# VHH binders against b0bn94: the designs that were tried, part 18

Target 1, 137 residues: b0bn94
Amino acid sequence: AEVQQLRVQEAVDAMVKSVERENIRKMQGLMFRCSANCCEDNQASMQQVHQCIERCHAPLAQAQALVTSELERFQDRLARCTMHCNDKAKDSMDAGSKELQVKRQLDSCVAKCVDDHMHLIPTMTKKIKESLSSIGK
Short names: E, the ipSAE of ESMFold2; O, the ipSAE of OpenDDE; V2, 0.75 times the mean of E and O plus 0.25 times the DockQ between their complexes.

## First folded at step 13 (VHH; framework vhh_7nfr_2)

Design p1 (at its last look DockQ between E and O 0.77; V2 from the best seeds 0.00; counts 0 for: pae E 3.0 > 2)
Fold by ESMFold2, look of step 13:
Structure p1 (fold): chain B 137 residues (1-137), chain A 127 residues (1-127)
Amino acid sequence: as target 1 above (137 residues)
Amino acid sequence: QVQLQESGGGLVQPGGSLRLSCAASGFTFSRYSMSWVRQAPGEGREWVSYISTSGSRTYYAKSVKGRFTIARDNVKNTLYLLMDSLKSDDTAVYYCARGPFYYEWSSGKYTVTFDYWGQGTQVTVSS
């Protein structure tokens, strides 16, 4: 079960790194350029410059919140799936099944949870990238 | 330094209620999913309940569903477990745990483990 959950950890890490490199990092560069432009109006008040800079940072904050929200949905589903596997293992032990048999059933159940959720990652990635593209509008 | 401190355990009769609290410090509490895990004497740990970062999604082990309620207050950095209709087989040490399944922007890692635990609080249900 630990080995199977590490598979999903590595896949999510890779997906988020690709979204960061392809989308988020570009937004961060634009944010800094936008902020620098705010500083070039010599007639703006200090407060106006600060507000201008704050507006420049909003798209990056929105992008990070979007990715976090999608990951929250994914991890909630995976947590529910693995808790169900623990319930089934408990039921089998209470019904008198042998410990080795219960362990095999639990491992198989968790492996299925991981496989099912690994298949969701491409769809989640597509949704994230489409949503991030709309922030740049 | 991450710290988790449980309180609210005690001795109750069957059918009674208890409210457990877990005070969190040393990290941005609202960015992490949280769980309650219990361990009865001589048994392994049982994942009792899970709550998402915002508190919008909760899940429960079959053995406690309908009787227990997990909640969080992200302003007070506190996790709760309200336990109703307690039974003798609910007797255990209850642990507050950070995780599993969360993404940490500072490290760029997706974590699949319970990486921090409290000391536990004893709940005993006996007549």
Scores: ipSAE 0.342, ipTM 0.695, lowest interface PAE 3.0, mean pLDDT 85
Fold by OpenDDE, look of step 13:
Structure p1 (fold): chain B 137 residues (1-137), chain A 127 residues (1-127)
Amino acid sequence: as target 1 above (137 residues)
Amino acid sequence: QVQLQESGGGLVQPGGSLRLSCAASGFTFSRYSMSWVRQAPGEGREWVSYISTSGSRTYYAKSVKGRFTIARDNVKNTLYLLMDSLKSDDTAVYYCARGPFYYEWSSGKYTVTFDYWGQGTQVTVSS
């Protein structure tokens, strides 16, 4: 089960890194430049400068929230799937199945969960990137 | 350092109720999903319940669904497990676990496993 978890972890990690490089990092740059511009307005009040900076941070915050939300959805589905595997394993044990057999069944079930969810990652990635591209426009 | 400390376990009769607590420290509790896992003697670990960071999403093992309720207080950094209608089969050591999902934006770290566990609290259901 741990091996399967590592598989999905690596896949999701790769996706997140891709999103970070292609979208989030650029948004960070924009945020910093925007904030710097806010600070150059010598006619603005302190409050106005702070409000300006807050506005500069809004797109990035929205982007991070979006990615987090998508990850949570993915994780929830995966969690449910794996929990169902555990339930089946428990049922098998209660039915008198051998421990080794139950373990194999559990591993197979979890592997399937991981496989099925890994197939969702490209579509999820595309959706995330498209959504991120629309932020701040 | 990350610490999880379970409490509230004990001996109860079938049909009884218990409330487990898990005190968390050493990390931003509200950023992590949390879980309860139990292990009966001679058996493997069973994922009992999961709760999302905000608490808006909860999931339960079939064996405890309808009887157990997972909750969290992010202000008090505490995880709870309300156990009603306890059965003999609920006898186990109950562990508080951080996870299994977390992503840290500052470091880019993503995890899909339980990375920290408490010492556990014994729950015994017997007549």
Scores: ipSAE 0.167, ipTM 0.561, lowest interface PAE 2.5, mean pLDDT 89
ESMFold2 (binder alone), look of step 13: mean pLDDT 82; pTM 0.813

Design p2 (at its last look DockQ between E and O 0.16; V2 from the best seeds 0.00; counts 0 for: pae E 6.3 > 2, grease 24.4 > 24.2, SAP .707 > .668, placed apart)
Fold by ESMFold2, look of step 13:
Structure p2 (fold): chain B 137 residues (1-137), chain A 127 residues (1-127)
Amino acid sequence: as target 1 above (137 residues)
Amino acid sequence: QVQLQESGGGLVQPGGSLRLSCAASGFTFSRYAMSWVRQAPGEGREWVSYISYSGSRTYYAKSVKGRFTIARDNVKNTLYLLMDSLKSDDTAVYYCARGPFYYEWSSGKYTVTFDYWGQGTQVTVSS
């Protein structure tokens, strides 16, 4: 499980860095410039300035929500795969298999889950970038 | 400091019900998936149930599906496990755990395992 954590961590980190560099960073820059402009209206109340700033944050918030949603879907799929591995391990223990053998089988099952799901990361990345391109229009 | 504290365990008769609670503090609870994991005497830890950070997705181990229900309250920062139709095989220490599988924006890390655990609550099913 530690080894599989590092594999997934590295792949997801690389994907998120790509999305951040190509899409999210531009949106952050716009958000801060928009927010600074909100502060230039000396006739606005404190509440109006805060609301203006919150509107400036909407595109970035939407972008982060999209990325988080796709990551959650990936996470849930991987979690279900590994939880199925846990079910098979329990079935084997209930059938009388030795604990060490069951642990090796569980570890192999989880490794396969991770390998199969890492194959999906490039297509997930493409979908995220396409969705992000529509934000702020 | 991340803290997870389970409660609600105890002695119960076969066929009985019990509700476990896990109070969470020291982190933004609503941003993390949560799980219940149990450990029977002399055995390894067994994953029991999972709930996504919003609560919209749940999953259960085959051994408990249909008998246990996981839920969360992101306002009260509390995780729950409703246990019905308890059997002697359910006797274990039950832990709430943060994870698996979450992404942390501030660190840029994705985790496939549980990174924080509670101290556990004992559930004993005995006639």
Scores: ipSAE 0.036, ipTM 0.420, lowest interface PAE 6.3, mean pLDDT 81
Fold by OpenDDE, look of step 13:
Structure p2 (fold): chain B 137 residues (1-137), chain A 127 residues (1-127)
Amino acid sequence: as target 1 above (137 residues)
Amino acid sequence: QVQLQESGGGLVQPGGSLRLSCAASGFTFSRYAMSWVRQAPGEGREWVSYISYSGSRTYYAKSVKGRFTIARDNVKNTLYLLMDSLKSDDTAVYYCARGPFYYEWSSGKYTVTFDYWGQGTQVTVSS
């Protein structure tokens, strides 16, 4: 189970790093430059400058929220799958199944959960990146 | 390096309340679901509560549902467990854990798997 957990974690981490490098980092740069421009308007009031900066920050905030939301959904789905495996294992034990048999079934079930969800990561990544690209436009 | 440090444990009377905290460092806290796990003397570790990345989703063990509240502050990198209406059966070492992602069966028990744990904080409920 630990090995399976590591597999998913590594895959998710790789995805996040990719998204950060290709999308979020660029958005951060835009936010900073935008904010800097806001500060160059010497005729603007304090309130106007502040509002300008807030507008500059909005896309990045939206981007971060989007990524977080997608990660949560992914994790929740995986968790539910593994929980289902656990429930089955418990039911089997309660039914008098042998310990080793139940363990093997559980491991197999969890492995399947991991495999199935890992296959979703590329599609999820694509979706995230596409969505991020549309932010602020 | 990943570090989790629990605090807030202590002695409390039945019906009392405690608030546990877990300070997280060494990783991007906001990217991970977090959980509380407890272990009573002579017993195995019991999953207590789970909270998702942003806190939008929470889960509780049946034994603590309605009494405990899990929360997190992603700005402060801190996980919380609000424990109300404490019972003697709540006496245990409470651990902060990163995860879960998976469940496993071991030694006749079905256990939630986590990748990192704190050292734990003792909670004693006694009159």
Scores: ipSAE 0.021, ipTM 0.352, lowest interface PAE 5.2, mean pLDDT 87
ESMFold2 (binder alone), look of step 13: mean pLDDT 81; pTM 0.810

Design p3 (at its last read DockQ between E and O 0.66; V2 from the best seeds 0.00; counts 0 for: pae E 3.6 > 2)
Fold by OpenDDE, look of step 13:
Parts: structure tokens; sequence; C-alpha cells
Structure p3 (fold): chain B 137 residues (1-137), chain A 127 residues (1-127)
């Protein structure tokens, strides 16, 4: 089960890194430049400068929230699948099945969960990137 | 350092109720999903319940569904497990665990395993 978890973890990690590199990092740069511009307004009040900076940060915050939300949805599906596997394993044990057999069944079930969910990652990635591209426009 | 500390366990009769708490420190609690895991004597660890970082999503093992409620207070950095209609089969050490899912923006780290555990609290259901 741990090996399977590592598989999907690596896949998701790769996706996140891709999103970070292609979308989030650029948004960070924009945020910093925007904030710097806010600070150059010598006629603005302290409050106005702060509000300006907050506005500069809003797109990035929205982007991070969006990515987090999508990850949570993905994790939710995976968690449900895995928990069902655990439930089945418990039921088998309660029914008197051999521990080794139950373990194998559990591993197989989890492997299937991982396989099924890994197939969702490309679509999820595309959706995230498209959504991120619309932020700030 | 990350710390998780369970409390609220004890002896209760069948049909009784308990509320477990887990005090979290050493990390931004609101950014992490949390779980309860239990282990009965001679048995493996059972994933009891899961709650997302925001608390908007919860899941339960079949064995506890409808009886247990997981909750969190992100202001108090506390995880809860409300256990109703307790059964003898619920007897176990209950652990608070961070995870299994989280992403850390500052480091770019994504995790799909429980990475931190409390010391556990004993729950005994017996007549």
Amino acid sequence: as target 1 above (137 residues)
Amino acid sequence: QVQLQESGGGLVQPGGSLRLSCAASGFTFSRYAMSWVRQAPGEGREWVSYISSSGSRTYYAKSVKGRFTIARDNVKNTLYLLMDSLKSDDTAVYYCARGPFYYEWSSGKYTMTFDYWGQGTQVTVSS
C-alpha cells in the first residue's frame, strides 16, 4: 500500500510542480512588481498603499486557493476509495480470512484505486492551468 | 516541532459516548488534513475518520459511520472525535494523525501518508 501511495504522490507532486513553474511562479512575479509599484506612490496614504498591496496579492491567493481546492477534490476521491479498501479488508478479517490473504486483497484494492485516480491527473492539470490563466483578467 | 496530543479516552459502558480531543502544535493546523486511527489489541491500525483542512469534507470507516463524528477547530488547533453508541469492538488506542493528504506551498511538498502521530488515548468499552 505504501508503494502505491508513493506512486500517486509522485504523480501529484509532478503536477503541482508543473503548475507552480508554468502558472504560479509567474503570478508571484506579477504580485511582487505590483506591490513594488504600490510603494512608489508617494502621494498615497499608508492605508491606500496597504490596500494596493492587498489587491496585488489577491490573484495569487485566488490561484493558490484554486489549486488547493482541486487537490482536495482529488484527495477526497482517493481517500474514499482507499477507505473502502480498508473496510473490505476488515470485513474479510472478521469473516475469518487469513491475514496474508487479506493483505494481498487490500494491496490489490489500493493499487486499483491509485491506478484509477492517476488517470485523472492529466485532466485535473489541464483544468487547473486553464482556470489559473483566467485569474486576474 | 510538530506535536499531537490526544485526550478524552477512558472506560465507558456499551451505548455510551466519549469525546476525544487532539491538541496540535508546531505547525499551521488549518493547512493540514487530520485523521483518527485506532488500534485494538492484536489487530492492525484502522483508519477511523478523516477531515479535510477546512473541515468541509469528512469520511468515516464503515464500522463507525453514523456513530462517530470528526470535527476540528482551526482557531484552537484542536481535532475532535465524537463517539456515540459505543460498542465493545470500539475498544482500542485512538491516535490523532496528521494527514494523509497535504500540500505545503512554501516547500512544494506533497504528502499522501500520515507523517505525525500522537501518543494515543485508550478507549475501553466494557459492561
Scores: ipSAE 0.397, ipTM 0.726, lowest interface PAE 1.3, mean pLDDT 92
Fold by ESMFold2, look of step 13:
Structure p3 (fold): chain B 137 residues (1-137), chain A 127 residues (1-127)
Amino acid sequence: as target 1 above (137 residues)
Amino acid sequence: QVQLQESGGGLVQPGGSLRLSCAASGFTFSRYAMSWVRQAPGEGREWVSYISSSGSRTYYAKSVKGRFTIARDNVKNTLYLLMDSLKSDDTAVYYCARGPFYYEWSSGKYTMTFDYWGQGTQVTVSS
């Protein structure tokens, strides 16, 4: 599981960093400039300035929630796949297989889960970037 | 300091119901997937159920599907396991566990294991 953790960690971290630099950071810059402009109206009430700033932050909050939600979906699919592997391992134990053989089968099943889901990361990245582009329109 | 405290275990008759609770503290509960894991006497630990950080997705081991329901309250920082149609095979110590499968944004670390466990609560199903 440590080798599989490193594989997933590297791929997910690279995806997150790509989305942050290409999309999120640009939106963050826009939101801060928008917020600064809210403060330039000396005739606005405190409530009006706060409301203005809240509107400026809504797109960034939406973008961050979207990325978090997509990552959660990816993680949940891995969890479901791994729980299925555990079911198979228990079935093998109940059928009389030796513990070492069952552990080897479980490790192979989990590795397959990771392999299958690693293939999804490029598609997930594309979906995220397309969705983030829609927030700016 | 991460703490997980289970409660709600006890003795029930076959066919009975129980609700387990797990109070969580020392971390941002709503950011982590949570699980229930059980251990019967003389056996290894069995991953029983999983719930996503938001609570929107749940998964169950085949042995408990349709009888157990996992839930969470992210306002009260509490994890639940609603157990129905209990059988003698369900007799075990039930553990609340954090994880698996989450990405730590500040560190870039991906965790695929259960990194924190409660002390467990005993569930005994007997006639």
Scores: ipSAE 0.542, ipTM 0.800, lowest interface PAE 1.7, mean pLDDT 88
ESMFold2 (binder alone), look of step 13: mean pLDDT 82; pTM 0.819
ESMFold2, look of step 14: ipSAE 0.513; ipTM 0.785
ESMFold2 (binder alone), look of step 14: mean pLDDT 82; pTM 0.818
OpenDDE, look of step 14: ipSAE 0.396; ipTM 0.707
ESMFold2, fold request of step 18: ipSAE 0.256, 0.292, 0.438; ipTM 0.633, 0.653, 0.756
ESMFold2 (binder alone), fold request of step 18: mean pLDDT 82, 82, 82; pTM 0.819, 0.820, 0.818
OpenDDE, fold request of step 18: ipSAE 0.346, 0.368, 0.355; ipTM 0.678, 0.692, 0.687
ESMFold2, last read: ipSAE 0.219, 0.289, 0.260; ipTM 0.604, 0.658, 0.636
ESMFold2 (binder alone), last read: mean pLDDT 82, 82, 82; pTM 0.819, 0.820, 0.818
OpenDDE, last read: ipSAE 0.285, 0.356, 0.278; ipTM 0.638, 0.684, 0.635

Design p4 (at its last look DockQ between E and O 0.13; V2 from the best seeds 0.00; counts 0 for: pae O 7.7 > 2, placed apart)
Fold by ESMFold2, look of step 13:
Structure p4 (fold): chain B 137 residues (1-137), chain A 127 residues (1-127)
Amino acid sequence: as target 1 above (137 residues)
Amino acid sequence: QVQLQESGGGLVQPGGSLRLSCAASGFTFSRYAMSWVRQAPGEGREWVSYISSSGSRTYYAKSVKGRFTIARDNVKNTLYLLMDSLKSDDTAVYYCARGPFYWEYSSGKYTVTFDYWGQGTQVTVSS
């Protein structure tokens, strides 16, 4: 189970780093440059400058929410899959299966959950990058 | 330091109800998914329920679905487990745990395990 948890961690970390380098970092740069320009209007009130800056942050905030939502959806699905494995293991124990056999069954079930969901990461990554590319257009 | 402290356990008759609480401190509670995990005597730990950081998504083990409700109060930094229609096989030590499967944007950390646990609270359903 620890090996399977590490596999998911490494795959998701790589995906997050890719999305940050290719999409999010550029949006952060744009947000900061936009915000700096808001401060150059000497005729604007303090409230107008703050509102200008808030508008500059909107695309990045949308992007962060999108990535967070997709990651939460992915991890919720994986958690549900592994909770189902726990149910199967409990059923086997209640039916009289030996503890060692049940532990092996549980490990196999969790490994399959991880394999199935790991195969979805490239598709999830593509969807995220497409959605991020359309923000602010 | 991260601290998780459970309370609300006790002895209850079959069909009864209990509300477990877990007070959290030392971290930004609202940014983490939380779980309840239980351990009956002589058995391994069983994942009971999960709640996302915002509280918008919840999941339950088959054995408790429809009877237990997980909830959180991100203002009070408290996790709850509302247990109804309790049965003898619900007897266990119940642990509050941080995780699994959470992503913290500001630090860039993604974690797939329970990294902090409470001391547990005993729930006994008998007679």
Scores: ipSAE 0.047, ipTM 0.455, lowest interface PAE 6.3, mean pLDDT 82
Fold by OpenDDE, look of step 13:
Structure p4 (fold): chain B 137 residues (1-137), chain A 127 residues (1-127)
Amino acid sequence: as target 1 above (137 residues)
Amino acid sequence: QVQLQESGGGLVQPGGSLRLSCAASGFTFSRYAMSWVRQAPGEGREWVSYISSSGSRTYYAKSVKGRFTIARDNVKNTLYLLMDSLKSDDTAVYYCARGPFYWEYSSGKYTVTFDYWGQGTQVTVSS
């Protein structure tokens, strides 16, 4: 069933790359420019400069945390779905079903889990991008 | 390519402690849940511990719960297993694995599935 995992992983990877390219990379640029500006204040104390730089980094940190959180939630949902498949498989075996039949049912169930969750990725992506766009404003 | 390299194994007395490390490369470490799996001589592989991508969630097998602690450093791309109160039954090769993703039924048993494994590190608990 590794093929199913690869499918969803590739889809998630594509989403992450999209988010990185369209949102995170821009935020990184802003962070660097902001930090550079902090360093140009010759009248500021060391503490003030450091605080300024920390403020510059905050949006990017928040962005990373948000993306990570969404990915974890997605993974958790998918994991729960597949676990239900596993439970059903066990129940079938306990009921006396043939091993090959149970395996096929399990594979089918997992495939459905992957399919269903792959359909969630576009919506998740949109949500992430919208949230990221609001960071720092 | 994905690489996982375990270290920190060795010989320890019962009641002792050991810390295993797993160096990860070839993928974005912070995006993947990680696990430790062990295999004792003559036995099948046993799932030991799981940690989510951010480290916010952890799980332990009943056999190690309260004694082992899984942790990760996403900056260093490293997975850890802190092993306390070691017992003779903890003797095994310990593998770092990416996942799990789900369980499969095969060959008369249910197994946790992982997509990548390290080479393993030997842990021997003996007086």
Scores: ipSAE 0.015, ipTM 0.304, lowest interface PAE 7.7, mean pLDDT 87
ESMFold2 (binder alone), look of step 13: mean pLDDT 81; pTM 0.805

Design p5 (at its last look DockQ between E and O 0.24; V2 from the best seeds 0.00; counts 0 for: pae E 6.2 > 2)
Fold by OpenDDE, look of step 13:
Structure p5 (fold): chain B 137 residues (1-137), chain A 127 residues (1-127)
Amino acid sequence: as target 1 above (137 residues)
Amino acid sequence: QVQLQESGGGLVQPGGSLRLSCAASGFTFSRYAMSWVRQAPGEGREWVSYISSSGSRTYYAKSVKGRFTIARDNVKNTLYLLMDSLKSDDTAVYYCARGPFYYEWAKGQYTVTFDYWGQGTQVTVSS
């Protein structure tokens, strides 16, 4: 099973790559240009320059935190769903059900979990991108 | 390469406590959810506990809920499992695992899996 193709992770990775290309990379560019501009102020004190740079980094930090938070929430939901599947499987075995039958039920339960959550990825992606677009404005 | 190494297992009496540790290396630990999985003799692997990448969220199997606590230190790249009120049924090899991940089988089937495992640490609860 460990050698099987990872569908959810591939889908999530694709989403992350999309977010990186369309949102994060642009924000990085803005951060660098902003920071560079801070450094060009020869009248500013060292403290002022540092504060300026910190302000330049804030949107990107917020963006990264947002994406991380959304990914964690997504994975947590999946984990809860599949752990419940495992609990049911254990209960069935304890009740004397046949191993093969329990396995099939578990596989079916997990498959449903995966399918249900795969369908959430486009909506999640849209939400993330919209949120990221509002950062720094 | 990715490495996970468990420690802290041993023999304990019923009602006792143990703390397992898992040292992680070879990857960005803070990016991955982690889990503990155990396997008793003659039984299949049981998903014991899950912790999110940041550690902000944890979940437990029904069999250990209220007794076990999963934690992580992302600075030390270490995963922990605090086991209290141990029972004989907790006797198993405990594995640290990176994940979960969800893999596709042939013909549209799926399973919960983990991409990396430690060698495991033996926990024996006996009077």
Scores: ipSAE 0.025, ipTM 0.451, lowest interface PAE 3.8, mean pLDDT 88
Fold by ESMFold2, look of step 13:
Formats: C-alpha cells, sequence, structure tokens
Structure p5 (fold): chain B 137 residues (1-137), chain A 127 residues (1-127)
C-alpha cells in the first residue's frame, strides 16, 4: 500500500506542476503586476490600496479553488475505493484468513483502485486547464 | 501548529453509547477531510471512519458500519463520532486524524496519508 500511495502522490504532483506551469504561474505574475499598480496611486488611502490588491488576487484565488475542488473530488473517489478494500481485508481476517494472505489481498485491491483512478488523470487535467483559461475575463 | 484534541471517551457497558469529539485548531478545518482511527492494546492502528471536507460524504469500516456515525461541524471546527451498540472489541484508544488526501499549495505537494493525529481518548467497554 506504501508503493501505491507514492504512485498517486507522484502522479498528482506531476499533474499539478503542469497546471501550475501552464496556467497558475501566469496568473500569479499578473496578480503581482496588478498589485504593484495598486501601490502606485499616491492619493489612495491605505484601505483603498488593500482593497485594490484584494481584487488583484481574485483570479488566482478562483484558480486555486478550482484545482483544489477537482483534487478533492478525485480524492473522494479514490478514498471510497480504498476504504472498500479495507472492509474486504477486515472481513477476511474475521473469517479466519491468515494475515499474510489478507495483506496481499489488501495490497492488490488498493493497486487496482490506484490503476483505475490514475487513468482518469489526463482527462481531469484537460478539464482543469480549460476551466482555468476562462478565469479572469 | 495543528492541534487535534479528542474527548468523550470513558467506561461504558456493552450495548451502550458514547459520543467522541475532536476539537481542531491551527488550520482551516473545513478544507480537510478527517478520519477516526483506533488502536487496541498490542494491535496496529485500524481505520474506523472518514468524512469529506464538506461533510457530504462519509465512509465506515465494516466492523462499525450501522453502529457508528461520523459527523463534523465546520463552524465549531469539531469532528464527532457517535458510537452505538458498543461491544467489548470496540475497546481501544480512538484518534482523530487529518486526512487522507489533500494538497498544500505552499509546498506544491499532494499528501496521500494522515499527517496529523490527536493524542487519543480511551474507550473501554466493560463486561
Amino acid sequence: as target 1 above (137 residues)
Amino acid sequence: QVQLQESGGGLVQPGGSLRLSCAASGFTFSRYAMSWVRQAPGEGREWVSYISSSGSRTYYAKSVKGRFTIARDNVKNTLYLLMDSLKSDDTAVYYCARGPFYYEWAKGQYTVTFDYWGQGTQVTVSS
């Protein structure tokens, strides 16, 4: 099960890095340039400058929330699958199966969960990138 | 610093009920999935229940399904476990755990396991 946790972590990290490079970093750069312009108004009050900066952060905040929401959805699906695996392992233990056999069954079940869900990542990535490209206009 | 503090454990008769609470602080509670995990003396940790960050999805280990209910209050930053029809083999230390599966933007990392645990609360079901 530790190997499957690493597989998921590496795959999701790679996907998020791709999204960050292609979409999020551009939005972060825009946010900083926008924020700098807020500070150039010599006549603005402190509150007005802070409010201006808050508006500059909105597109990036929306983008991060979108990515986080999609990750949570993926997380929920995978968690349901792996928790079912835990249930089957407990049932096997209660029925008298040997611990080594139960561990093998659990590891195999989790591996299948991970395999099934990892095939969804490219499609999820495309949807995220399409949604992100629409933010900010 | 992330803090998880369990309470509500104690001694109860078989067939009885308890409600466990876990007070959370030091993080945005509503953005994280939470779990209950238990450990009987001399045994490894056993996952008991999971609840999604919004509370809309819950899952239970087979050994407790139909008897335990997980809930959360994202306003009070509190996780709950209602335990009914308790049996002697439910005797364990019960832990509140943050996770699994969440993304930390500052680190650029997706975490696939539990990263923070409470100190635990003892539940003892007497004969």
Scores: ipSAE 0.040, ipTM 0.421, lowest interface PAE 6.2, mean pLDDT 82
ESMFold2 (binder alone), look of step 13: mean pLDDT 82; pTM 0.814

Design p6 (at its last look DockQ between E and O 0.67; V2 from the best seeds 0.00; counts 0 for: pae E 6.7 > 2)
Fold by ESMFold2, look of step 13:
Structure p6 (fold): chain B 137 residues (1-137), chain A 127 residues (1-127)
Amino acid sequence: as target 1 above (137 residues)
Amino acid sequence: QVQLQESGGGLVQPGGSLRLSCAASGFTFSRYAMSWVRQAPGEGREWVSYISSSGSRTYYAKSVKGRFTIARDNVKNTLYLLMDSLKSDDTAVYYCARSPFYYEWSSGKYTVTFDYWGQGTQVTVSS
């Protein structure tokens, strides 16, 4: 399981870095410039400036939540796949298969789950980027 | 420090019911998906059930589907496993496990597997 965890973590990390570089960083820059403009009105009350800044931060917070939600859905799918592998291993053990054979089959099944789900990452990335483009509009 | 403490295990007759609880502290419970995992004597760990951080999505192993219910209370930071129609095959130590796939934007970390486990609570089903 440690090897499979590293494979998935590396793949997801690369995807998230791409989304940060191409989408989130631009939104963060807009947020800071928007916030700076809030501070330029020297006739605004303290509360008005704080409210202005809060409005500037909302799109970035929404974007981060959206990415987190998609990552959770990815985890859900992968977890379901590995749960199916565990079910098959239990069935084989209950049917009298040797422990070593069952462990080998389980490890192979989990590795295939990871391989298959890593193939879905490009599609997930495209969906995330499209959804991020709609925030603030 | 992350702490997970299971309770509610015990000895029951076949067909009986139990409710397991897991008290969580040392982290923002509502940000994490959670699981129950069990281990029978001499066996490897078997995943039992999973619940998303909000509680809106739940999944179950084939062996317990329809008999067990996972739930959470994000105000009380508590995870539950409601077990009905217990069978001798359900005899095991049951662990509460944190399943973090919360992405931390400042660190760039995403974790897919379980990173913290409780001490476990024994469930024994015997006639």
Scores: ipSAE 0.014, ipTM 0.401, lowest interface PAE 6.7, mean pLDDT 81
Fold by OpenDDE, look of step 13:
Structure p6 (fold): chain B 137 residues (1-137), chain A 127 residues (1-127)
Amino acid sequence: as target 1 above (137 residues)
Amino acid sequence: QVQLQESGGGLVQPGGSLRLSCAASGFTFSRYAMSWVRQAPGEGREWVSYISSSGSRTYYAKSVKGRFTIARDNVKNTLYLLMDSLKSDDTAVYYCARSPFYYEWSSGKYTVTFDYWGQGTQVTVSS
């Protein structure tokens, strides 16, 4: 089970790194430049400058929230799948199956869960990137 | 440092009720999904219940569905497990665990699997 968890971990890691590099990092740059411009307005009040900076940060915050939300949804789906595997394992044990056999079945079930969900990652990534591209426009 | 501390376990008769608590510290509790996991002697760990970071989504193992309720208080940094209609088969050490899929953008740190567990609290259901 741990091996399977590592697989999905690596896949999610790769996705997050891709999103960070291609989308979030650029948005960070925009945020900083925007904020810097806010600070150059010598006619603005302190309150106006702060409001300007807050507006500059909004797209990035929205982007981060979006990615986090998608990751959470992914986790929820995976969690449900693995929990069902656990239920099956319990049922098998209750039915008198050997422990080793149950373990193998559980491992196989979890592996399938991971495989199925890993296949969702490219589509999820595409969706995330498309959504991120629309932020701030 | 991340800490999880379970409490509320004890001896109870079949049909009885218990409420477990898990005090969390050392991290932003409200950003993490949480789970309860139990382990009976000689058996493997069983995933009992899951709750999302906001508490809006909950899931239960078939064996406890309808009897157990997972809840959280993000202000108090506490996870709960309300256990009703307890059975002998519920006897186990119950652990709270920090569930995966949090990403810290400031540091680049992320989690996808259970990464922290408490010491556990013993629940014994016996007549």
Scores: ipSAE 0.201, ipTM 0.600, lowest interface PAE 1.9, mean pLDDT 89
ESMFold2 (binder alone), look of step 13: mean pLDDT 84; pTM 0.846

